# VH-VL binders against q9umr5: the designs that were tried, part 84

Target 1, 268 residues: q9umr5
Amino acid sequence: SYKPVIVVHGLFDSSYSFRHLLEYINETHPGTVVTVLDLFDGRESLRPLWEQVQGFREAVVPIMAKAPQGVHLICYSQGGLVCRALLSVMDDHNVDSFISLSSPQMGQYGDTDYLKWLFPTSMRSNLYRICYSPWGQEFSICNYWHDPHHDDLYLNASSFLALINGERDHPNATVWRKNFLRVGHLVLIGGPDDGVITPWQSSFFGFYDANETVLEMEEQLVYLRDSFGLKTLLARGAIVRCPMAGISHTAWHSNRTLYETCIEPWLS

## First folded at step 5 (VH-VL)

Design c59 (framework fv_dargistotug)
Fold by OpenDDE, second read of step 6:
Structure c59 (fold): chain C 268 residues (1-268), chain A 123 residues (1-123), chain B 106 residues (1-106)
Amino acid sequence: as target 1 above (268 residues)
Amino acid sequence: QVQLVQSGSELKKPGASVKVSCKASGYTFTDYAMNWVRQAPGQGLEWMGWINTDTGNPTYAQGFTGRFVFSLDTSVSTAYLQISSLKAEDTAVYYCARNYRWGSPWYTYFDYWGQGTLVTVSS
Amino acid sequence: DIQLTQSPSFLSASVGDRVTITCRASQGIRSYLAWYQQKPGKAPKLLIYDASTLQSGVPSRFSGSGSGTEFTLTISSLQPEDFATYYCQQLDSYPTFGGGTKVEIK
C-alpha cells in the first residue's frame, strides 16, 4: 500500500488545479489516498500565512493520525512555505516526503502578475515600503517578500519567512528546527522557466545577494548556520533537488514528465 | 514529567539585588525558550521577557530593561532572573514559564510554569 | 501594545452553572489567544490556546471561542474546583494578559 498524500495549493489557487496530479497519482499509485486541502482558496490565500498554517494544521492532524506509517506532502508555490512552516511547528508530524513544488522557499523579489494584481502601483524596488509595514504583513505575499536591498527591514519586519528561516531570533527557533528535521526527504522542485518565482532558484533556497547575484543554498546564511536544519538535512542525504526547464509556474502540478521525474519517485 | 522548580521566597531591602533560579527538568532545556512573568500582590500577570535557551540571547519587555537580567546555566538546565537596585514596587511573585506555540513564531503561550518566587522588598 | 479587557472582573456562580467570561482585544488578533486558570498561591494553568484548542488534560467542560477582537471562555457546568481567577493572553504581539476574572462561589 502507498502512504497517503496531502496536497496544499498555492496563491489564488484551489483544489481544482490539482486534478491532473490526482489523475497521475491514481494511475501510477493506485489505491493512494490523496487529500487536496480546500482551504484558503482564491482571495483567501492572501490571508496571513500563520493563519493559514493554523487552518491547514487542523486539517492535516486527523489525516496524519490515521496514517501511522507516514504521509507524503505535496505543496505548491505559496503552499510550500505554508507546509514548511507547518512542519516546523508540529512536533509530532509524520511526513515522509515533503515535496516543495515550485515554492519561493527563500522568498520572493520580483514583479510578477501576482504582485501587480495586489499592488498595481508598486514596483519591485518599492514594495518594501508596503510589505514591511504592519499593514503589509497582513497579506501572505508580504510574509515572504525578501528584498535583498533592505535586509534590515526584512529581518525586522518579516513576520513569517524570516522567522521560519531562523534569521530572526524567536522563542521557538530551536524546537522548530528539531520538528522540521523530522522529515524523511525534502524534495525541492523548480526551474528557470517558471516565470513567477523570482529568482527561480528560490525554490532551491537560492536567492539574491545585495547585488542581486543569485547565490546557491550552500552560500546562504540559513544554510551555513543551519538555522532551520538545511545543512543537517543535506548531510543526511535528505534533500533532493529536481530542477526542470520548460515548465511555467502554473504547469508544475499538471506536467506528466515532471510528475514522473520529480514527484512519483517519492510517493512510496 | 516536565517541571520547572524555582528558588524560594526572598526578602530584600531597597537597593539590594536578588537572583531567582528556575530549574527545568523532564525535557530538553535548549529546545524551548524560558519566559519570565511578574505578578504583583493582588494584581494580574505581566510578561517580562524571554531568553533563548539555545543562544542565551535575552529579550526584555518594555519596562523591564536595565535592572532586570536574564541568564542561563545550561549545564544544569537553569534559568535565572536577576533584579538589581530593588524597589518596593518590585515586590511580586515571579514566574518562569516555558513557551510553546505552534502558530505564532514570535509570541507564545505558556504550557508549563514554575511554582513562582515571592520577592518582597521592604525597608 | 495590545490590550485585553476581560469582563466581568468578578463573577459569582454556583456549582453546576454555565459560566461565560469575555476577553476583548484592542485590535484584531485572529485566533492568537490563550486562557489560563490561576488558584490562590499557585501558578497559572493553561486551559485553552489558539482561542479554542483545549490543552491536554483539561476537562471538556472548558471551551473557548472567538476570533478577531472578541473571545469567550465557557465552563459548561461549574465544578467546585473551578472557582479561581481566569486570564486571557494574546499571542499576536508581545504577550499581554487580561485583567483577570475571579469566579467566586455564590
Scores: ipSAE 0.021, ipTM 0.524, lowest interface PAE 5.8, mean pLDDT 91
Fold by ESMFold2-Fast, scan of step 5:
Parts: C-alpha cells; sequence; structure tokens
Structure c59 (fold): chain C 268 residues (1-268), chain A 123 residues (1-123), chain B 106 residues (1-106)
C-alpha cells in the first residue's frame, strides 16, 4: 500500500496535463491513490497565489486526514510555489515527499510566451513597473517576478515569494519554517532546456545576482540565514537535486525517463 | 498551559523612560512572534507592532517609531517594550499578545494575551 | 489603513436574548476578520477567526458570519458571563480594530 499522491498544476494548466504521469505511477506503484486537484484551472491560475494556497489547503486537508501514514506532493511549475506555501501554513501536514517539477523557487526573470501573452510589448527589464504595483500583485505571475536589477522593489512589493522565502519578515515566519521543516524529502527537478523558467537554476534555489550571474542555493542569503529551513533540510540529507537536460517546460510531467529517474524513487 | 505574564503598573514623570516585560511560558518562545497592543483610558485597541522572537527583528506600526523599542531575552522567554521620553499621551494599558498559530498568509490574530501593564504618565 | 466601524456602540440585553453585533470594513478584507471579548480590567480573548471559525474552548452560542466588507457576531442565548465589550479586528493588512460594542445588562 503506497502513500496517496496529490498533484498541483501550473500556470494556464489543468488536471488533463498529468494523464501520462498518472499512467507511469499506475505502472510502477499500482494501487496508489492519485488526486489531481482541479482548482484554479486555466485563467483562474492568474489569481493571487495566497488565494490559491487557501483554496488548495481546503482541498488537501481531508486527503491528508484519510492518510495517517503520510502523503506525497507532486507540484508543477507555479504549483511548486503553491505547495511551498501549503507546507508552511499547515500546522499539521503529513507530507513525506514534496516533488517540485521545474518550479521557480527563487522567482522568475525571463521573456517567455506566458509573459508575451499577458504583456505583449513588455520586455523582462520593464515588467518591474507593472508587477511591483498593487494592481500587478493581484496576478500570480507577478507574485514570483524577481527582477535582480530592482531587488529593493521586489523585497518591498512582493506579497508572496519574498514572504515565503523569508526575504521580508512576517509575523508567522517562525511557525512557517517549523511547519515546512516537517517535510520528509524536498525533491527538486529542473534543467537547462526548460525554456520558460529563467534562470532554470531557480528550480534549485539558485538565482541571478545584480550582474545576472547565477548564484547557487548555498550562496543565497535565504540559505545562509536558514530563513525557512533549507540549510537545516540539506544538513538532514532531505534535499534531493535531480537536474535533467533535454526536457522542455511542458514535458516534465510526461517524460518517462524523467519519471523513472527523478520521481519514481520518492513515491514509497 | 500557555501564559504571558507582564510586569506591574508604572507611574512615571514626563521625560522619563519605562521598560515593560512580558514573560512567556507553556510553549516554545521562538515559535511565535510577540505583538504589542495598547489601550488608552476609555479608548479602543491599537496595534503597535511585533518582534520576531527567533531573530529579534522588530517591526513598528506607523506612529510607534522612534521612542518605542521592542527587544527580547530568549534565555528567559521574555519580550520587552521600552518607551523613552514619556509623554502624557502614552498613558495606557500595554498588552503583549502572541500570534495565532493557524499559519495565516496575512497579518495575524492574537490567541493569547498578557494581563496588561498600566503605564501612567503624570506630572 | 483599513478602518473598521462597529454598530451598535452599546447594547442592553437580558440573559437568554439573541445579540447581534455588526462590523463594517472600509475596503474588502475577504474573510480576514477576528472577534474578541474584553471584560472590564481584563485582556481581550479571541472568540472567532477567519470571520466564522470558532476558537477552541469558545461556547457554541457564539457564531460569526460575513465576507468582504460586512461581518456579524451573534450570541444565540446570552449568558451572565457574556456581558463584555466586543471588538472586531482585520488582518488583511497591519492589524486594526473596530471601536468596540459594549453589551450591558438591562
Amino acid sequence: as target 1 above (268 residues)
Amino acid sequence: QVQLVQSGSELKKPGASVKVSCKASGYTFTDYAMNWVRQAPGQGLEWMGWINTDTGNPTYAQGFTGRFVFSLDTSVSTAYLQISSLKAEDTAVYYCARNYRWGSPWYTYFDYWGQGTLVTVSS
Amino acid sequence: DIQLTQSPSFLSASVGDRVTITCRASQGIRSYLAWYQQKPGKAPKLLIYDASTLQSGVPSRFSGSGSGTEFTLTISSLQPEDFATYYCQQLDSYPTFGGGTKVEIK
């Protein structure tokens, strides 16, 4: 009997995207109860991330309550940030493996098709004007927009990512850290050919400095200060890094080799 | 059980300073932020700010910067509020209050309160 | 800052009465509202959070409802220990409190 799996989708996405992932899980772990959450689908994925966290929390509580041995989370793209916040705001979560599929854990700074659809004439260098306004923070994509040339604006205006990463203080920060640290394994997946997540190392808590040089997780202030528990998790042996080349952003949940290498081992 | 016990009433002259203590027991002190809320005679409740009990970093509400200082001593599970250059308008009951533990994404509710410390400033 | 307006400011009631207190926010605060009870000379006590969730240990005669800008605290059958001042508090931004509603014996 395998622990249940809860799947959280990404931006402009829905449960349909995960049919191949469900096939793989059924083949290797037959009998696993997999729930793909049908919340904030399509354009509703643009709602503020804290609103999404509240909705997903309500859906997740009864699933966790039915599984006293624990559950696994598989969270794709933007969904990985939702899951980060879920693990922090839930005093009683029983998540064993949190599997993050190409999620911008330190934020996004790149010209992508999603941004061109929403802001067709804007370049990444100009998006800080929109995203770091009160109006911009009502859109999920702006909640994790991290312009390395305007870090002061990011720290003051980000209503979501700067808070969950402990980059700006919050009254609940210590409880959020304690809750997050209950996770059994943090499995980070991503790669250089993703084409959407920029820099791709954001999926591994790396990010640009002011010169757009990527600094890895261990060089980040959030790691060094242990703001939400990354240093403690790494010391505990609870962080798994699984980079893979050759996989585009929309293929992380439908590639068999990726599944067998990076996901399957963590679905006890 | 969870308790927040504050120091006793203070009577001060204008220009003096006062330091109010709030000793926590029954839980891990560093797991919860400590807030300060005041209530002037016949008035409602006014939030002053909070201090991160793990890092010691204070955040002050508008109107409480400058003369007001939040600090703590984690070895004795105690938070402090210091008010310098006391004015008659500082006369109030000062409460310490613990953040509610729900894990709310927004600012907080207060689930446990100290009994209050009356600070009277008179000439 | 978000302003909270409570009505009525005072209310006279008898044991067994149904009491209703209203809190109105100057802007939408979703469900991010709490209710507190304060007895003379005592600290406030949390009754309800997230507009309608009863704090553990609080009697079931207390209930909260509302969302956005209009919120209500109801006491279904007033008891002697319920004579107190009640405050609403929002947490959508830096905390602010309503002016209070004093529930007095008739």
Scores: ipSAE 0.373, ipTM 0.727, lowest interface PAE 3.8, mean pLDDT 90

Design c60 (framework fv_dargistotug)
Fold by ESMFold2-Fast, scan of step 5:
Structure c60 (fold): chain C 268 residues (1-268), chain A 123 residues (1-123), chain B 106 residues (1-106)
Amino acid sequence: as target 1 above (268 residues)
Amino acid sequence: QVQLVQSGSELKKPGASVKVSCKASGYTFTDYAMNWVRQAPGQGLEWMGWINTDTGNPTYAQGFTGRFVFSLDTSVSTAYLQISSLKAEDTAVYYCARNYRYGSPWYTYFDYWGQGTLVTVSS
Amino acid sequence: DIQLTQSPSFLSASVGDRVTITCRASQGIRSYLAWYQQKPGKAPKLLIYDASTLQSGVPSRFSGSGSGTEFTLTISSLQPEDFATYYCQQLDSYPTFGGGTKVEIK
């Protein structure tokens, strides 16, 4: 039989967004137990990411314990960062495929409606003043704000992303790397028409340099230094890159062609 | 079985330097960070900082920069604390301690400790 | 930096007594608190982490409770070997310790 699937939603989202994904899984892998976690829904998705990681950890432990053959994670948008940290902090996870649906793995640097709603007078160029404060780091979206023009502030102030990416050193970094490396497959999905994740290549560990030129994963210091295991995973053949054009941010979990091409092959 | 074994006590003059060692056994040395904690005579515990055992990068708490240096020799699973230009107020028991962690950015508690090294600075 | 205040600083009790030690944080730290026991001339020993989780091998007479800014360590039936100084430590930021509570058995 098929391994259970655990789904983690994104910013201002809930389990309802995944109804089409569940239909697709049921069609191609009938009998799969799919659990969509109803934690940190809606406005609660703004809580600090480390708080979310702890809550999701408590929810996934009994699911993983019941599935000694392993589980798969499908993690959407902000949820992909939650899942990255979850895999790092769990000494005993049994995740086979970690499927990241358009998640800002290297961070976010773009004006969106979510930022305008939270910080209506702020532009992307000045949001660093809010996000890199202690108060700002109490909001999930600021935990992965990555201003390429203030990289020194990002490295010193980011309480979440800089740490899980190994961009700033941390006492737990070595164990987090070891735990993360237990994953069977890291499946990265994203595309140029997303419209929210900026740059879209952040979903593939690419990001802006100080001139806002995108450097891909293999040019990043986190990859070159193998800070949390990307270089090791790539060498092992465990990283899958599945870019697709024509898909907007809210459609990654409801496009059949995307599912068949990028997700279905990794659900054993 | 996890053990952290530190070097013996030291008696030094002001202005001298000292190097304390902490040898780990019973686990993979590079899987856990090593921390240093100081305890002055009759006083409480004071965290000095930590060193990443995989990269060798040290981080010092406020007040422990300049004269204090954390280093490693991974080939013998040993961490070192060096104190230069010793002052009377450096008199303390120095502990190495392994961090155990659990997901928050700092969520660091110390599951195993060395036995301590008394450093006495007197003229 | 987060300050931890322990009370009392000194406590004298008889074998079999229930002992409680309080730790107050200068700001909310959720459940991110640990307790250590230090006997004279020895290194500290971890008793409790995450405010209430007992470390493996620690006797069940030790328990921790609290969240936010108020925490307590309780020893339900004090034993002769419990003569020690007890320290709380927060896990929310750079490690800081409370000032310690010295427990003397009569």
Scores: ipSAE 0.052, ipTM 0.646, lowest interface PAE 7.4, mean pLDDT 90

Design c61 (framework fv_dargistotug)
Fold by ESMFold2-Fast, scan of step 5:
Structure c61 (fold): chain C 268 residues (1-268), chain A 123 residues (1-123), chain B 106 residues (1-106)
Amino acid sequence: as target 1 above (268 residues)
Amino acid sequence: QVQLVQSGSELKKPGASVKVSCKASGYTFTDYAMNWVRQAPGQGLEWMGWINTDTGNPTYAQGFTGRFVFSLDTSVSTAYLQISSLKAEDTAVYYCARNYRIGSPWYTYFDYWGQGTLVTVSS
Amino acid sequence: DIQLTQSPSFLSASVGDRVTITCRASQGIRSYLAWYQQKPGKAPKLLIYDASTLQSGVPSRFSGSGSGTEFTLTISSLQPEDFATYYCQQLDSYPTFGGGTKVEIK
């Protein structure tokens, strides 16, 4: 009787990472059909995000069509950005709960081991030179690189995040907003001990200003302008914020307390 | 039923101006961007740019800045193309075309087209 | 700008023939290519988008293939109403069209 759940993984990830999440869902909501999408696994997660959105869209269409009562999305890390774009580009999605597990919704500006592997000598202060080039935009991580000291370059060069956030105009922006607003609940999960998502408040649509002071969602231009529907969703009571301390980036999908507190209530 | 209906043909002298209209019906006008595409006699198609029908902000392709102005009147679901200081090389059929709703940031296919407006510039 | 080259620019064919039109991009455009049909004195009509996806209402004899820089439109069994000019269009950057392929009765 429970709505089906579709799971979208993150950077350098695969369906295997969600074995504990599936156990939790089966225990609390027995009979739930859970589909973990095995697309863009491992190194393929570095492909441009719009390419990933197209592939995941093709995979979710038949699942949504089989579930007239609706579906839930659980989208981890980079996968949360894929799911945001899916909700915007699909004229007919029937998503009830969109559960975003520690996803950089306003972007990333921090040194991580993943960035050092791809760009060994680059610091976060210099990565804008690579990411905001045409070559850099062929890598998923650069699609959501948001340097607060070079916001002009971000707005002009970001081929993905600036567009889905409505920070740069696009012919489909109005339709993307209307489609996104069909979501039942936007459940935002993240926390200060994540260690990868920088700033961690990006998972809640907060982000650095030019002085690297974090401004929360309600102070962002994308919220104030209601560029893709955040202000409308908040007014409707459809945004759920569920921060939790003590959870590292790779543990969001395997922590029972997190599941019971932030995920389980939204899987009706 | 989606329909785009354009104004009739125009015959103008060099240096004059022209304003072509494109009236939309059968859908919510502000949900789709409107594009302009021209075709010189016996030639191929050339994209001129688009206008955001919700905000009114135009974007022009290279070569169509300055003399070309995109505008709209949402109260009558109509988009306009104005060409000033007409030259003989502006002789073409001008089409309005609706943006197709797809996921890519650079996906602009044209799912519905106006019938075209012939603008002839001759002395 | 990304340039699209269509070949042939002109072809003669008979009803029932299989016709193939090629579109080549000056750089990689993934699958961001559409095909249009234009009859004399009429506006273009969208046939195919995303290189191979048939637009609703378009007959199944039309098909598209390709990715990256080389794309093909195929009409498996040409009908009288198919005599027209066909254009490819890319949108990996600002939209550009190919020069067109005119399909005539032989």
Scores: ipSAE 0.307, ipTM 0.667, lowest interface PAE 4.2, mean pLDDT 90
Fold by OpenDDE, second read of step 6:
Structure c61 (fold): chain C 268 residues (1-268), chain A 123 residues (1-123), chain B 106 residues (1-106)
Amino acid sequence: as target 1 above (268 residues)
Amino acid sequence: QVQLVQSGSELKKPGASVKVSCKASGYTFTDYAMNWVRQAPGQGLEWMGWINTDTGNPTYAQGFTGRFVFSLDTSVSTAYLQISSLKAEDTAVYYCARNYRIGSPWYTYFDYWGQGTLVTVSS
Amino acid sequence: DIQLTQSPSFLSASVGDRVTITCRASQGIRSYLAWYQQKPGKAPKLLIYDASTLQSGVPSRFSGSGSGTEFTLTISSLQPEDFATYYCQQLDSYPTFGGGTKVEIK
């Protein structure tokens, strides 16, 4: 039998967005119990990410309890950050594969349609004024806004990304690292034609330096310091990178080729 | 199985220093931050700060900077609180408390406590 | 800092009574609240976290509720061992405690 699959959606999404993914899983792995968590849908996905993490934790705990052999997580876009945080705070999770599907794992710094919708009067270069305020941090998008030109503000004001990354020290940094390292495999999926995740390398823990040059995961301080376990995971062969071109952000969960190449192999 | 055992009561004069120890057992010491909480006689609980047991980095609450120093000896799974230039108002029971929190990243509840150490400052 | 105000400060009750203690926060803290029990000469003991989650080993007669700025600890049927001081603690910011509620025998 196949391990259960838990799916976490992204910003402004719902369970309906994953109907094709469900079809693919059912076709290729018949009998798989797939649960698409219908929490924080639509506008509710703008709630603080820690609030979302708590809600999703309550939902996944009973699923994990019924699956002693482990479960797989497929987490899309913003959901990938939720899942990473979830795995960090859970000292008893049993996740075999954590599939991060086009997630801004290292943050977002792009003026995309997603952000323009929420902040129509704000530009990428000025969004830090909003996001790094107390009230800005009440919105999920701001929780992982990562302005490379205002690193001090990011480190001090980011109430989510900077913390799960271990970039800002906190009392649970060590235990979160330990918890996250319980994952069997971290599958990172993304691509250059995404159009939303900016930079797209963020899906692979790459990100801008102060000159907006994209650095790879291995060049990031969080990796070099192994602040939340990336270096350790890589060393043990637990990180899988699956880049794919020609896929827009809203198609990652619906593309059959992507599924077969990057997702299916890890749904055992 | 988890235990936090603190050093015994202290009687000090104003201006003196005291060092309270908190020895942890039953778990990996460096996995959980250690907090210090003060309780003056007949008063409530006051969070003093925490120390990262992995990095040794201390964070002090407002009002507990300067004279208060958190330190570690990881080889014996022990956290220390040192108070210098003791004042009468420092008379209190001091607790070490293990950090644990499922949701909030930087703030916590305290699932295990030491038995407390009474520090009395009297002339 | 976030201030927590407990009420009442003192409560007299009898064995078997239903006891309710209130904790109010100076600002919204969602569900990031814990409750502790402290007996004389002893360290506090964690009872409830995340407003309503019962800590392992704590009797089911204890329950917590609330969100935002108002929270309650309830003891459905007070037992002799429950006479103690109870503290609320917020987890949404640097830890702060309520002033405590001493539950005394009537």
Scores: ipSAE 0.051, ipTM 0.631, lowest interface PAE 2.5, mean pLDDT 92

Design c62 (framework fv_dargistotug)
Fold by ESMFold2-Fast, scan of step 5:
Structure c62 (fold): chain C 268 residues (1-268), chain A 123 residues (1-123), chain B 106 residues (1-106)
Amino acid sequence: as target 1 above (268 residues)
Amino acid sequence: QVQLVQSGSELKKPGASVKVSCKASGYTFTDYAMNWVRQAPGQGLEWMGWINTDTGNPTYAQGFTGRFVFSLDTSVSTAYLQISSLKAEDTAVYYCARNYRFASPWYTYFDYWGQGTLVTVSS
Amino acid sequence: DIQLTQSPSFLSASVGDRVTITCRASQGIRSYLAWYQQKPGKAPKLLIYDASTLQSGVPSRFSGSGSGTEFTLTISSLQPEDFATYYCQQLDSYPTFGGGTKVEIK
């Protein structure tokens, strides 16, 4: 009947955060096998993203192998970046719907309580000094820190996001693009009241220019150059955009209306 | 069967140019990047850079930006290394090597290598 | 760039011996290290990647271990075809190789 669903959590998160999401899925798609991955929970979510990608890859391989009809991914916040990389590094993934739940796909540039917890004396304007150092790149949050006022440093120092977005070239880029393009649907979810993801349009591949004016996906060089397949996916009708106002960052996985509008239609 | 076959050895005078070829077979050429690695006589391995086989964009390691040019002919699945204004210090075996699909997330390791092309520069 | 130091640079061993080669990185590279075997006049051959993952077709007597800055390649029972020079290579930034370890028959 229903394809299995794999859930990947976000920063300072665990499988427990998804109790409401699982209730919604069970209500609308009874019998769905849902696996919420219990890897890199809590403080371990600060480990470098490539390390997390490797661990999550090992966990998803047997699940995908048991589901020849395909699987769906629901990936929350930082977890959406993990899933982006999973789809690129796996030659044999059978993902139908990749549902990205308020994930900073073009990066993060904003002050939040999470950053104050980790770097209490830093402001967003100063964080580039830490994040674009070799030491800073050992923290997941710095792997997708994208300071629009220091884009040259971001392009040179980002060990994760600049590479998976094709903003800096990589020897594996062509294979990563081909693997990513095997996804059936890329479902992008986010909204202006998130309060954490800054700019919120990062969840839709929009981002700040040097004047902090948001340029949407179709104006990004990564889209125009089709660096990892966004233009190809959009042309195939495979990108779904589902913005919703009124939802805070920690509520995306526990809002029934959001689930019914943006997630439920893509769970076959 | 994956193979990388390189052109034969070259003996050149200082100031000359050389063009080494690396012909790939047994896989889709544009699915893998091509790297160049050199080895001076009695020395270790030195990575020179890589070329994106889909776009043709080369990236050179520090020390290989001036006289070294990476190029492609995708119609014949061949990568080229050109060295201009040859110096005695360029005497080395030059290898082409492809990226491995299951490589490290950052860069890659080399699963298949050409047999090497000896370039000797002497007066 | 990241420097790799191999020790020893040369060793003499007999068939059946356990051989251990060490590779030390100038900074942490997690598990992003590969090992190659090169015989005289031939191209290098990949043995191990991601510090401990054996390449398909490579005999099980070869094993890799380590993380961070210290890595080892072990040959549990040396065979005649194993006499070669061995190189480590880091994958964490643009590629750099160790200086090599030549394993010769005693």
Scores: ipSAE 0.006, ipTM 0.576, lowest interface PAE 9.6, mean pLDDT 89

Design c63 (framework fv_dargistotug)
Fold by ESMFold2-Fast, scan of step 5:
Structure c63 (fold): chain C 268 residues (1-268), chain A 123 residues (1-123), chain B 106 residues (1-106)
Amino acid sequence: as target 1 above (268 residues)
Amino acid sequence: QVQLVQSGSELKKPGASVKVSCKASGYTFTDYAMNWVRQAPGQGLEWMGWINTDTGNPTYAQGFTGRFVFSLDTSVSTAYLQISSLKAEDTAVYYCARNYRFDSPWYTYFDYWGQGTLVTVSS
Amino acid sequence: DIQLTQSPSFLSASVGDRVTITCRASQGIRSYLAWYQQKPGKAPKLLIYDASTLQSGVPSRFSGSGSGTEFTLTISSLQPEDFATYYCQQLDSYPTFGGGTKVEIK
């Protein structure tokens, strides 16, 4: 039998988006217990990420408890950040594969229709004024807004991403790192045609410098300092990188070729 | 068992320096932050700040920058609080305390405390 | 900083009494509150965290309730060893403590 799979959705999303993913899993790994968490759906996905982490934690505890062999996480878009924090705050998680589907792991810096819906008059160059306020930090999208031209404000004001990435110190940082390092495999998926995640390399822990030149994971201070364990995981052989071109942001969970190439191999 | 053992009481003159120690045992020292909490005679509890036991980076609460220095010796699982240029208003019991709630993004409660070190500053 | 106000600052009680003390926060802190007991000459001891979760080894006569800005610590049947000062502490940001409530023998 296969380990259970827990699925965490993204911004303005719900469990229904994963119907194709569930079909693929059923075809290749029949009998797998797949739980798509139906929490923080639609507009509730705008709630602060730490609030979402608490809610998802309560939902995953009984699933993990019933699976002493371990579980797999598949976490889409914003959901990948929720899962990053879950793995850090749970001292008893038994996650084998953490599969991150096009999640902005180093943050987001790009204009999208989602941001224009929320902040109609903002441009990416000006959004820092809203996001790095106390009011802005009450919105999930602002929790991972990472303006490379205002990194000092990001480090001071980000209530979520700067903390889970170890970019700003926290009393729990060492324990969060130890907890996260218990993961069996960190499977990173993303690609240049996503169209939403900006830069798309954020899904692989790459990000813009102050000149908007993308620096890859191994050039990031969080990697070099091993702030939450990326360098240790890479040295252990636990990081899997699976980039794929031709896939738009809303298609990562419904593309059969992507599933067969990047997800299926990690669902023991 | 987890225990935090602090150095003995000190009687100092204004202008002197004092260094209080807090030796941890019963757990992995670098897994938990160490906090310092002060209690002046007849007063309540006042959080002074914390030190990251893995990196050695201190964070001071407002009012405790400058004369107060948090440091570590990881080889002996000991945290230190040094107070320079002692003033009469520094007279207090100084506690080290371990944070416990590692499952939270928030600053946390303190599950284990040292027994306290009384520092008396008088002429 | 978030301010915590405790009331009363002191109370007199007898063994067997029900004791209730209140902690009010200057802004909403959800359930991010802890309670400590401090006996004369001793370090504080954690009683309750997350407003209502009892620390292991703490007697069940202690209970906590509340959320947002209003919190209560209750001792259902006061014992001789419970005469102490009690402090609340918020966990939402940099730690701050209430002024304390001294529970004295009547």
Scores: ipSAE 0.082, ipTM 0.656, lowest interface PAE 6.9, mean pLDDT 90

